# VH-VL binders against q96il0: the designs that were tried, part 323

Target 1, 167 residues: q96il0
Amino acid sequence: APERGAERRDTAPSGVSRFCPPRKSCHDWIGPPDKYSNLRPVHFYIPENESPLEQKLRKLRQETQEWNQQFWANQNLTFSKEKEEFIHSRLKTKGLGLRTESGQKATLNAEEMADFYKEFLSKNFQKHMYYNRDWYKRNFAITFFMGKVALERIWNKLKQKQKKRSN
Short names: E, the ipSAE of ESMFold2; O, the ipSAE of OpenDDE; V2, 0.75 times the mean of E and O plus 0.25 times the DockQ between their complexes.

## First folded at step 12 (VH-VL)

Design L12 (framework fv_ebronucimab; at its last look DockQ between E and O 0.37; V2 from the best seeds 0.64)
Fold by OpenDDE, look of step 12:
Parts: C-alpha cells; sequence; structure tokens
Structure L12 (fold): chain C 167 residues (1-167), chain A 120 residues (1-120), chain B 111 residues (1-111)
C-alpha cells in the first residue's frame, strides 16, 4: 500500500510583512493588506523610554494583531478550499465541466452558492462565536491598558511640572 | 477543567536532542500564550520559553537561546519544545504553563511536568 | 541569571502572619513591572496565588495578599495554616534580559 504522502498542510506562512517602516519614524505604520488575511498589519513604534505599561500594551496589541491575522488567513484559506470543492462537486453532479465552452471557469448560480454560504456559516458558527468572544476580550483589555497608559503619562507630566517649579 | 499534560521527557546524553509535548484541554488553546518553565532537582523555577497565541512571536531565555525551539499546533491543542544540543544544566522537570489573562504576564495553569535528564 | 531575591525560609505558628519579601532591581520590579506569586507544594506543580502585585485569582483565599513598593514586593499570609507549608516564588519581567524572571524561592514552614 503506497504510503499516502502526508499532505503538508500548507500552514499559511507566518508572512511577517517585510514592510519595514523608516527607522526614524516615531509613529505606528500601517502596511499593505496581507495576501492571506486581507488585513493591514500595523508596525508598532517602540519609544526609547517605553514604560512597563506601554510595553504591555504594545505587546498585547501585537499579539492580538498576530492572532487576528492568523485567524483570518486560515479562515480565508478554508473558505476558498471548501468553496472550490463545493463548486466542483456540484458541477460534477450536474454533468458539467469545470470550464465553459468559452474557456472560462464554470460557476454556480447565486442560489446554489447561497446553499454553500449557509452550510459554511453553520459549520463554522462555533468557531466564529469563539473568535468574537476572544476579540471582545482582547479589545477590552487593550482599551483598559490604553487608559492606564494615558493616566500614567498625565501623572508623569504633572510630576515633571512640580519638579520644575521646585527648582 | 483546564488540563495540561507534558510528555516526551527522558534520559539523554549530552549533545543529543529531545522533543517535549504538552497536550492542552479545557480551554480555548488558540486564545492564550503558552510557556515552558523548568525546575532543576531541588532548585527554583526558571522560565525557558514563550510562544504567542498565534505562534507568530516566540521568546527564549538566554540559557536556551539558539538551542531550543518552541512551537504550537492550535488544531491539535498542543505545545512543543524542541531541545537541541542538550547540556547537563538542562536537567530539569519541564512544565507547560498557560498565560493567565490578556495583559497579565503570569501563568494560571501548569502541567505536572515531564522530567528531562541529561547525563553521560 | 538575574533572579529576584527571596529569603530562603520563613516560619510561623498556626494563626500567625508571615511575610515573604521579593527584592528586584531597577530592570525588573524597580522599573515598574508587576510581580506575581506562586505556591508550590512538594512534588506538585506551581499554583498562581497573586497576579499583578495584589490581584487574587479565583479560588485563592483572602488570607493571601500581595503588595509592591519600590524594588520590593511582599506576599503576606495571614492566619497561617498547616496547608500553607510550601515553597513560594515571586515572578516578574526583566527588561535587561527581555525575559520572565523568578525569585529564588522561599520555604514556608508551619511550626
Amino acid sequence: as target 1 above (167 residues)
Amino acid sequence: EVQLVESGGGLVQPGRSLRLSCAASGFTFSSYGMNWVRQAPGKGLEWVSYISSSGGSTEYADSVQGRFTISRDNGKNSLYLQMNSLRAEDTALYFCAKDFEYGSWSFDYWGQGTMVTVSS
Amino acid sequence: QSELTQPRSVSGSPGQSVTISCTGTSSNIGAGYDVHWYQQHPGKAPKLLISDNSERPSGVPDRFSGSKSGNTASLTISGLQAEDEADYYCQSYDSSLDAYVFGTGTDVTVL
């Protein structure tokens, strides 16, 4: 029995967007949309005197971004694969070829595709629910840390003003 | 209930390689960062490596940098530690540890550990 | 490796309060990084006791409390019980190492 080659699950290469912002930039940069997730990556600026809270916020934002990128990259890949399989299966059942007489890729009508979308959404419902829950938790945490960082910055500014008045 | 179960430990000679595994259950594995922490016999805890929830980011202690590789398979709820060029100093109980919550750099759940012994 | 410094051992009688100190440097606790505490019974995995200096996870008794001041964190166990006999570790982050760091550990004995 020929050893069925382990289908290398094409794990979407963790495409670290090769976009390098200018070294002298003091701002976050937005890259082009990722080819798999279609999400625009953000390159986060690292200040020279980054506080522990700022660092936590940055790392949390970065991790959340990576998580989001991976989720959508995988979801899009799965969607595309299953969509193609669905189309092929339906065309075969209809006795139709994969290509039209004009050489174009044969497609299904909107009603048939609606069935696919419904099935896909139903199949992935739980996955999307977990994603949404996690997305909200992450964004809540990010927002909370943004607030903390803002307060810290205000406090530091006040301390500096007091020191200048005392000298 | 959250469970972490380490495996792959054993006796190895210096310079050899070993791969540890951690099987996770009872939580959404893909949502949390994971860590390896080790404890030499009769010694304290030492952080070894971190991997982000997506696996896109990894961090290592200086003591294992360039020798160890942390990885994860979220589809299998599994964490791995590839250990190369093992040294006697790597002898320890290796724990798999879950990140607690977002923005907290602490570990709320730990496995029972798997023992790695590096000896000639 | 820059470990956080803990006393080797602390002892107390049942019902007493004991405090474990965790002393860091300007690159970890002194830099403002949060401190976490773990309890480890012999032959068992560590358990998170205190997160983020003073927060108690669910299921942790209120007799455990954490605080932080300057480059030192403290774990206080009030109303010491026999089951509190264990090793205790503080943990933080060190910016100079870009790594998580643990304390040297403290053996708590109930007399």
Scores: ipSAE 0.850, ipTM 0.949, lowest interface PAE 0.6, mean pLDDT 92
Fold by ESMFold2, look of step 12:
Structure L12 (fold): chain C 167 residues (1-167), chain A 120 residues (1-120), chain B 111 residues (1-111)
Amino acid sequence: as target 1 above (167 residues)
Amino acid sequence: EVQLVESGGGLVQPGRSLRLSCAASGFTFSSYGMNWVRQAPGKGLEWVSYISSSGGSTEYADSVQGRFTISRDNGKNSLYLQMNSLRAEDTALYFCAKDFEYGSWSFDYWGQGTMVTVSS
Amino acid sequence: QSELTQPRSVSGSPGQSVTISCTGTSSNIGAGYDVHWYQQHPGKAPKLLISDNSERPSGVPDRFSGSKSGNTASLTISGLQAEDEADYYCQSYDSSLDAYVFGTGTDVTVL
């Protein structure tokens, strides 16, 4: 049966299989934009002979993508909610309806909306600062592990050449 | 100062459930993965479960797979462990532990633990 | 279930060096996974001493050092002090279990 595979990296409760073309052609896949974050997720390839360093790098990249997607999904949702509340509050204060005469949502002009934008940025300034700090830390770690993986692969090529030379 | 405070432990009969909580402070909770680690009386440390910083990835020791559920609420800086179908072998002091650094896979801050006793 | 093997106990006199071994298998340390070390005093939570084989977190004295070779890791305590009397655990990752694994623990006694 095709469900019995060698060199698994993850437990697959349902016996999920991964289609993988010849090893030199296997690559990560990019999915469609996420509905809430507007970011395209990367679907990471797991090779059969993944080293511990490669596994750490892959998991770090996966978790960083997940963290980033969730941050922006939450910020986009918060932005939309607070924008509607701001518009509603200003229209209510002026005694105006939430809908135009054609039934479309009423809005505020650009100068009125600028107050919302500035307030939103000010309210979320510290959160975005911590996000940027952590994004830098994650990117540095990812780059560091990418370098370690590259060196490991060079070392493995040198070992294979030494083995061939001794035959 | 980083603080992790566990709660929700107690005496319980086999087959029953408990929910553990861990209140975190002194660091950006949403930036780090979190773990539960347990220690039976007079025994060594045993890793129980992991949850990623966003909560999107979880891992479980084979001994608790299917019975325990780890979760987190980043808005409340809280980590949880729902423990179902408890067995006598689950009797232990349960620690909440924070991941050290990105890619390190080690735990730098631990709470003092909450005791779970499963006995009939 | 796979555990990392440590000696049950180690003892030394003040000022001497002691070394604690941590032996794994081909699915954890032998596969190339990093080793971490924790110190636990009685009734206390564990404290991270060594991360990633040899890195000391802030606040850990440099008399604690770690190394790894093959499927064995070592923690060395140089200049043993009375406060070093505690239990010590190694930790790694096991790819066969897809799980973090701890060592059996070593009780260090200062004579």
Scores: ipSAE 0.609, ipTM 0.850, lowest interface PAE 1.8, mean pLDDT 85
ESMFold2 (binder alone), look of step 12: mean pLDDT 92; pTM 0.931

Design L2 (framework fv_ebronucimab; at its last look DockQ between E and O 0.46; V2 from the best seeds 0.69)
Fold by ESMFold2, look of step 12:
Structure L2 (fold): chain C 167 residues (1-167), chain A 120 residues (1-120), chain B 111 residues (1-111)
Amino acid sequence: as target 1 above (167 residues)
Amino acid sequence: EVQLVESGGGLVQPGRSLRLSCAASGFTFSSYGMNWVRQAPGKGLEWVSYISSSGGSTEYADSVQGRFTISRDNGKNSLYLQMNSLRAEDTALYFCAKDFEFGSWSFDYWGQGTMVTVSS
Amino acid sequence: QSELTQPRSVSGSPGQSVTISCTGTSSNIGAGYDVHWYQQHPGKAPKLLISDNSNRPSGVPDRFSGSKSGNTASLTISGLQAEDEADYYCQSYDSSLEAYVFGTGTDVTVL
């Protein structure tokens, strides 16, 4: 009930783009959470007389959402920090200042920045590989439980229909 | 190889506090929920507390609720149990335990435990 | 906190079968929550033996089997060996307590 009122909505960064890692998966590896609030957990429906299997599915989906949000929040923070460090290092090597004469931050061109993206991908490749493995494991488990819940509900409907006809 | 190593146990007086640690290695710690389970000398197993993989959800046995706090640091691959207002009945060997598989509510890897003795 | 009920001890000769019962209530096993089994030798940590009523994790011999019916789960050890002498615990979830619960434990003796 406390979430019925108007609530502030998270915004995606302008010009959102997708980064595709090695063939096994495509994930958006940038996009920080909103600075005024984190993305709220999804409110999952809790049915009347929730079965043990339904409860397991709900908790697994909820925990998977939290796990996924934490991974990308941390990864986006690391990306931003290492990007700044890379730019600073390259400007120093070129004998350039950290700011232009107008006071704005000095930047690197797209070809120079491509070196950062390659280094970041290589450095974090194993971490993302473990993430993809666990993402697949979690989604296979969720799908398995969804199937079991669907069968349980069908079975309960058939049992209830048979009882109604017998009474 | 999965390893869980508990530490921080010892002899303490009733009403005092103690902080247990569990160092994890050999698996992606941040992907799994973690538990504390205790065993009083010569007695059976008693679940104490649970924390989700992100740390966003915690659960406690009634016997410790309000006195114990489970936490984790995924950056350090470490699990913690802050135990306040200790009582004689908290005397036990404390295990940390890893959730088995996603959606399973069972524990596949356990440490060897750290002994907590509460006595005056 | 409510515990799941197990016999204090069971015994059998090498090569025979023993069965350990685990009895719960309508808020845990009777509500349909899964049952898991652990083996514990003296001075050792528990080992997961059976998960989700009947699933054997990797490395668990096929002489261990589990089942669940109504308020009761069972662990059966077929072809009992000397190394099976240990304590055995069942575990489930209780919806009224919102907590994991263990059984009282069973001491298995190989005669």
Scores: ipSAE 0.714, ipTM 0.887, lowest interface PAE 1.1, mean pLDDT 84
Fold by OpenDDE, look of step 12:
Structure L2 (fold): chain C 167 residues (1-167), chain A 120 residues (1-120), chain B 111 residues (1-111)
Amino acid sequence: as target 1 above (167 residues)
Amino acid sequence: EVQLVESGGGLVQPGRSLRLSCAASGFTFSSYGMNWVRQAPGKGLEWVSYISSSGGSTEYADSVQGRFTISRDNGKNSLYLQMNSLRAEDTALYFCAKDFEFGSWSFDYWGQGTMVTVSS
Amino acid sequence: QSELTQPRSVSGSPGQSVTISCTGTSSNIGAGYDVHWYQQHPGKAPKLLISDNSNRPSGVPDRFSGSKSGNTASLTISGLQAEDEADYYCQSYDSSLEAYVFGTGTDVTVL
């Protein structure tokens, strides 16, 4: 019995965007869209005197970004694969080839593709619900920490101003 | 109920490799960061490694940096720790620990641990 | 690895209040990182008691309370009970190590 080659599940390479912002940048940088997720990665600036709250906020933003990148990369791959399989299956059922007489890739009509989209959404409904839930939780947390960081910065500025008045 | 079950521990010689596994259930595994924490016999707790919910970020203690690799399979609700170049000092009970919540750097659920013994 | 410093042991009678200190440095507790507390009974996994300095997770009795000031965090157990006999660990983050750090642990004995 031929050893069925373990289909190397092409795990989307965690393509750390090789985009390196200029070393002297004091700002966050946005990279080009990732080829798998189609999301633009953000390179977060790290201040020299980063507070624990700022660090935590940065890490939360970074983790959320990575989470989004991975989710959409995998979703897009799954979508593309299933779409192709659907098209091939339908064309085969119709007795049509994968290519038209003009040599173009054979496609299905809009109605047939609508069935695919409906089925795909139905199949992935729970996954999308979990994604949305987590997306809101993460963004709420990030927003909350943004508020904390803002308050910390205001407080530090006030302390510095008081110290300058006392000297 | 949240459950974490560690496995893969055992007796190994120095310089050898071992892979630990943690099977997670009772929660959305892909939503939480995961950690390995170890406890040498009769000693305190020592954090070993962290992996983000997506697996895109990893962190290691200096004591294991370059030797250990943390990974996860969210489709299998599994956490792994590849341990290479094992040393006697790596002898410990290894716990799988779940992050409490997003934005909290604490661990709310722990497994019972798997024992790793490194001896000649 | 720079561990947070805890007393080796603390003892009290039933009904008394005991406090466990956790002393850090300018790179962890003193830098403003949050402190968490765990309880570990012999042969058992650690249990989270306090998160984020003073937050008590669900299921944790109200007799457990946490606080933080300067470089020191404290866990207070009020109304000490026999079941509170265990090891207690504080935990934080250290910026110099870029790692999570645990305390040395405190053995709490109920007399």
Scores: ipSAE 0.819, ipTM 0.933, lowest interface PAE 0.7, mean pLDDT 92
ESMFold2 (binder alone), look of step 12: mean pLDDT 92; pTM 0.938

Design L3 (framework fv_ebronucimab; at its last look DockQ between E and O 0.46; V2 from the best seeds 0.59)
Fold by ESMFold2, look of step 12:
Structure L3 (fold): chain C 167 residues (1-167), chain A 120 residues (1-120), chain B 111 residues (1-111)
Amino acid sequence: as target 1 above (167 residues)
Amino acid sequence: EVQLVESGGGLVQPGRSLRLSCAASGFTFSSYGMNWVRQAPGKGLEWVSYISSSGGSTEYADSVQGRFTISRDNGKNSLYLQMNSLRAEDTALYFCAKDWEYGSWSFDYWGQGTMVTVSS
Amino acid sequence: QSELTQPRSVSGSPGQSVTISCTGTSSNIGAGYDVHWYQQHPGKAPKLLISDNSNRPSGVPDRFSGSKSGNTASLTISGLQAEDEADYYCQSYDSSLDAYVFGTGTDVTVL
């Protein structure tokens, strides 16, 4: 029965790992902010000996990131489009052009813009309520699986300690 | 109440294509992964394909890889399966199935299925 | 095609307990992947009975229970009732196929 005899650190399960080459990584990576969602994506590491539990956690984290980025990218685009439409509609109603006398892009004052924010929140209330519910559910599940992975890694280290001879 | 309604099945010759649809209601469709599962007449269940809640990740059974494409439109609460190069072995009742809990990889709601028959 | 093996059929009298086995390999159940169970009545869609080896979804009677050990999962129906007559499927994940896999199915008959 072949076994790989490698002496490992007696450390609690964590993201701390050995050195990896620049073109290959043993860690998760955080990328730059996405243009549409303004969120930083995580590029997940897949170890050679990934356990079923570690695989579940990784896939859940990946899918949650995708879900979160899609929600905010869509909301940011919708917000920007509806904001522009609101401003143009109100300027037309007031008999004003798209530019001021000085040539700047015309806009609305803070009280007028507050009307837009109230309308947007009202139209999107249910969508944001469901988003918050699902956000909490996803983060609770992720935390739960992180705990299970941590316990699994501690158990594996204790098992390796039991196999070593002492003199 | 959660409802999943499949459509687009029918009789088709080998080598032809079909597009299945699944209309979802009664839950936040964009929050859950979705699956296609098939059952040949008198046979057991066979998983066909998966798509993540955002549509950014897909998986396929080896038997359909390269021939079938799963997709979704979260704006229309709809799931799709494009089936190309159909074979007699693809004859089955096709179910649309919803993921249950985050990280469980099980299916809590199923549609009634749409029948696909591939024969000459 | 399924990699998980189930008995073709089991039977019992009303009030008895029956157990359905689901045997996998080192690439699925034996690797530590969870097992889920579904009930399917003739002409109907499958219904989730047990998730994550032993978790009962809301609305599933407590006479249904699940367990897993080694390469084998078990579904037990205590106090068998006429409505329990159906086909039962286990399901897991297989790392060698990179796919979800179902069991071969078990026809439960109430005598």
Scores: ipSAE 0.632, ipTM 0.848, lowest interface PAE 1.6, mean pLDDT 85
Fold by OpenDDE, look of step 12:
Structure L3 (fold): chain C 167 residues (1-167), chain A 120 residues (1-120), chain B 111 residues (1-111)
Amino acid sequence: as target 1 above (167 residues)
Amino acid sequence: EVQLVESGGGLVQPGRSLRLSCAASGFTFSSYGMNWVRQAPGKGLEWVSYISSSGGSTEYADSVQGRFTISRDNGKNSLYLQMNSLRAEDTALYFCAKDWEYGSWSFDYWGQGTMVTVSS
Amino acid sequence: QSELTQPRSVSGSPGQSVTISCTGTSSNIGAGYDVHWYQQHPGKAPKLLISDNSNRPSGVPDRFSGSKSGNTASLTISGLQAEDEADYYCQSYDSSLDAYVFGTGTDVTVL
């Protein structure tokens, strides 16, 4: 029995965008769109005196970003693969080659592709539902921590003002 | 019900490698960060490693940095710990632990652990 | 490894209140990181008792309470019961280590 070669599932390389913001930047930086996810990565600024709450917020934002990047990278890869397979299968069924007489890649018409999209969306519906649920959950958490950080900053400013008045 | 089941523990010689696995069920595995925590016999708890829900971020204790690698397969609801260059000090019960919620940095569910013994 | 410092043992009679302290440093509890508490019975996995200083997960009795002040966190067990005999661990984060840290553990005995 021939050893079925373990198809190396091409996991989208966790391509940490090599975009390095300037070291002296006090702001978050947005990189170019990732080639797999098509999402723009954000490089989060780390303040010198980052509070535990700010750190939690930053880490949550980073993790959420990574989660989004990975989800869409994988989704796009799956979509592209399935789309190609669909096109090939349909062309074969029609007795058509993969290339036109002009040497161009043979394509399906809009109606045939609509069937693919419908099927793809139906097949991935549950996956998208879970994604949306988690997206809202993560963003809610981020927003909540943003609020906490804002309150902490206000409180720290008030304490500093009181200390200056006492001095 | 949330279940975490560790496996892969055993007796190994110093310098050897071992891979631990944790099978998760009863929750959306891909939505939570996961951790390895160990407990040497008759000792306290020691955090070993963390991996984010997507697997994009990993963290390690200094004691295992460069030797251990945490990974996950969300499609298989599985967590892994590749342990290389094992030392006698790595002898412990290894727990798989689930993050409670986003930003809590606490662990709400634990497995029963798998025992790793490193001895010459 | 910078462990959070706990008393080795605490004892009390049934119905009494006992308090377990968890003392950190300026890089963990003193820096403002939250403290979590776990209960571990012999031969069992740890169970989360308190999250984020004072938050109780569902199913944890209200007789367990957590607090934090300065570089010290405290777990209070009110109305001590025989079933509370266990090891208790605090846990936090240490910025100097960039790691989660556990306490040394406290053995609670019910007399």
Scores: ipSAE 0.642, ipTM 0.855, lowest interface PAE 0.9, mean pLDDT 91
ESMFold2 (binder alone), look of step 12: mean pLDDT 92; pTM 0.933

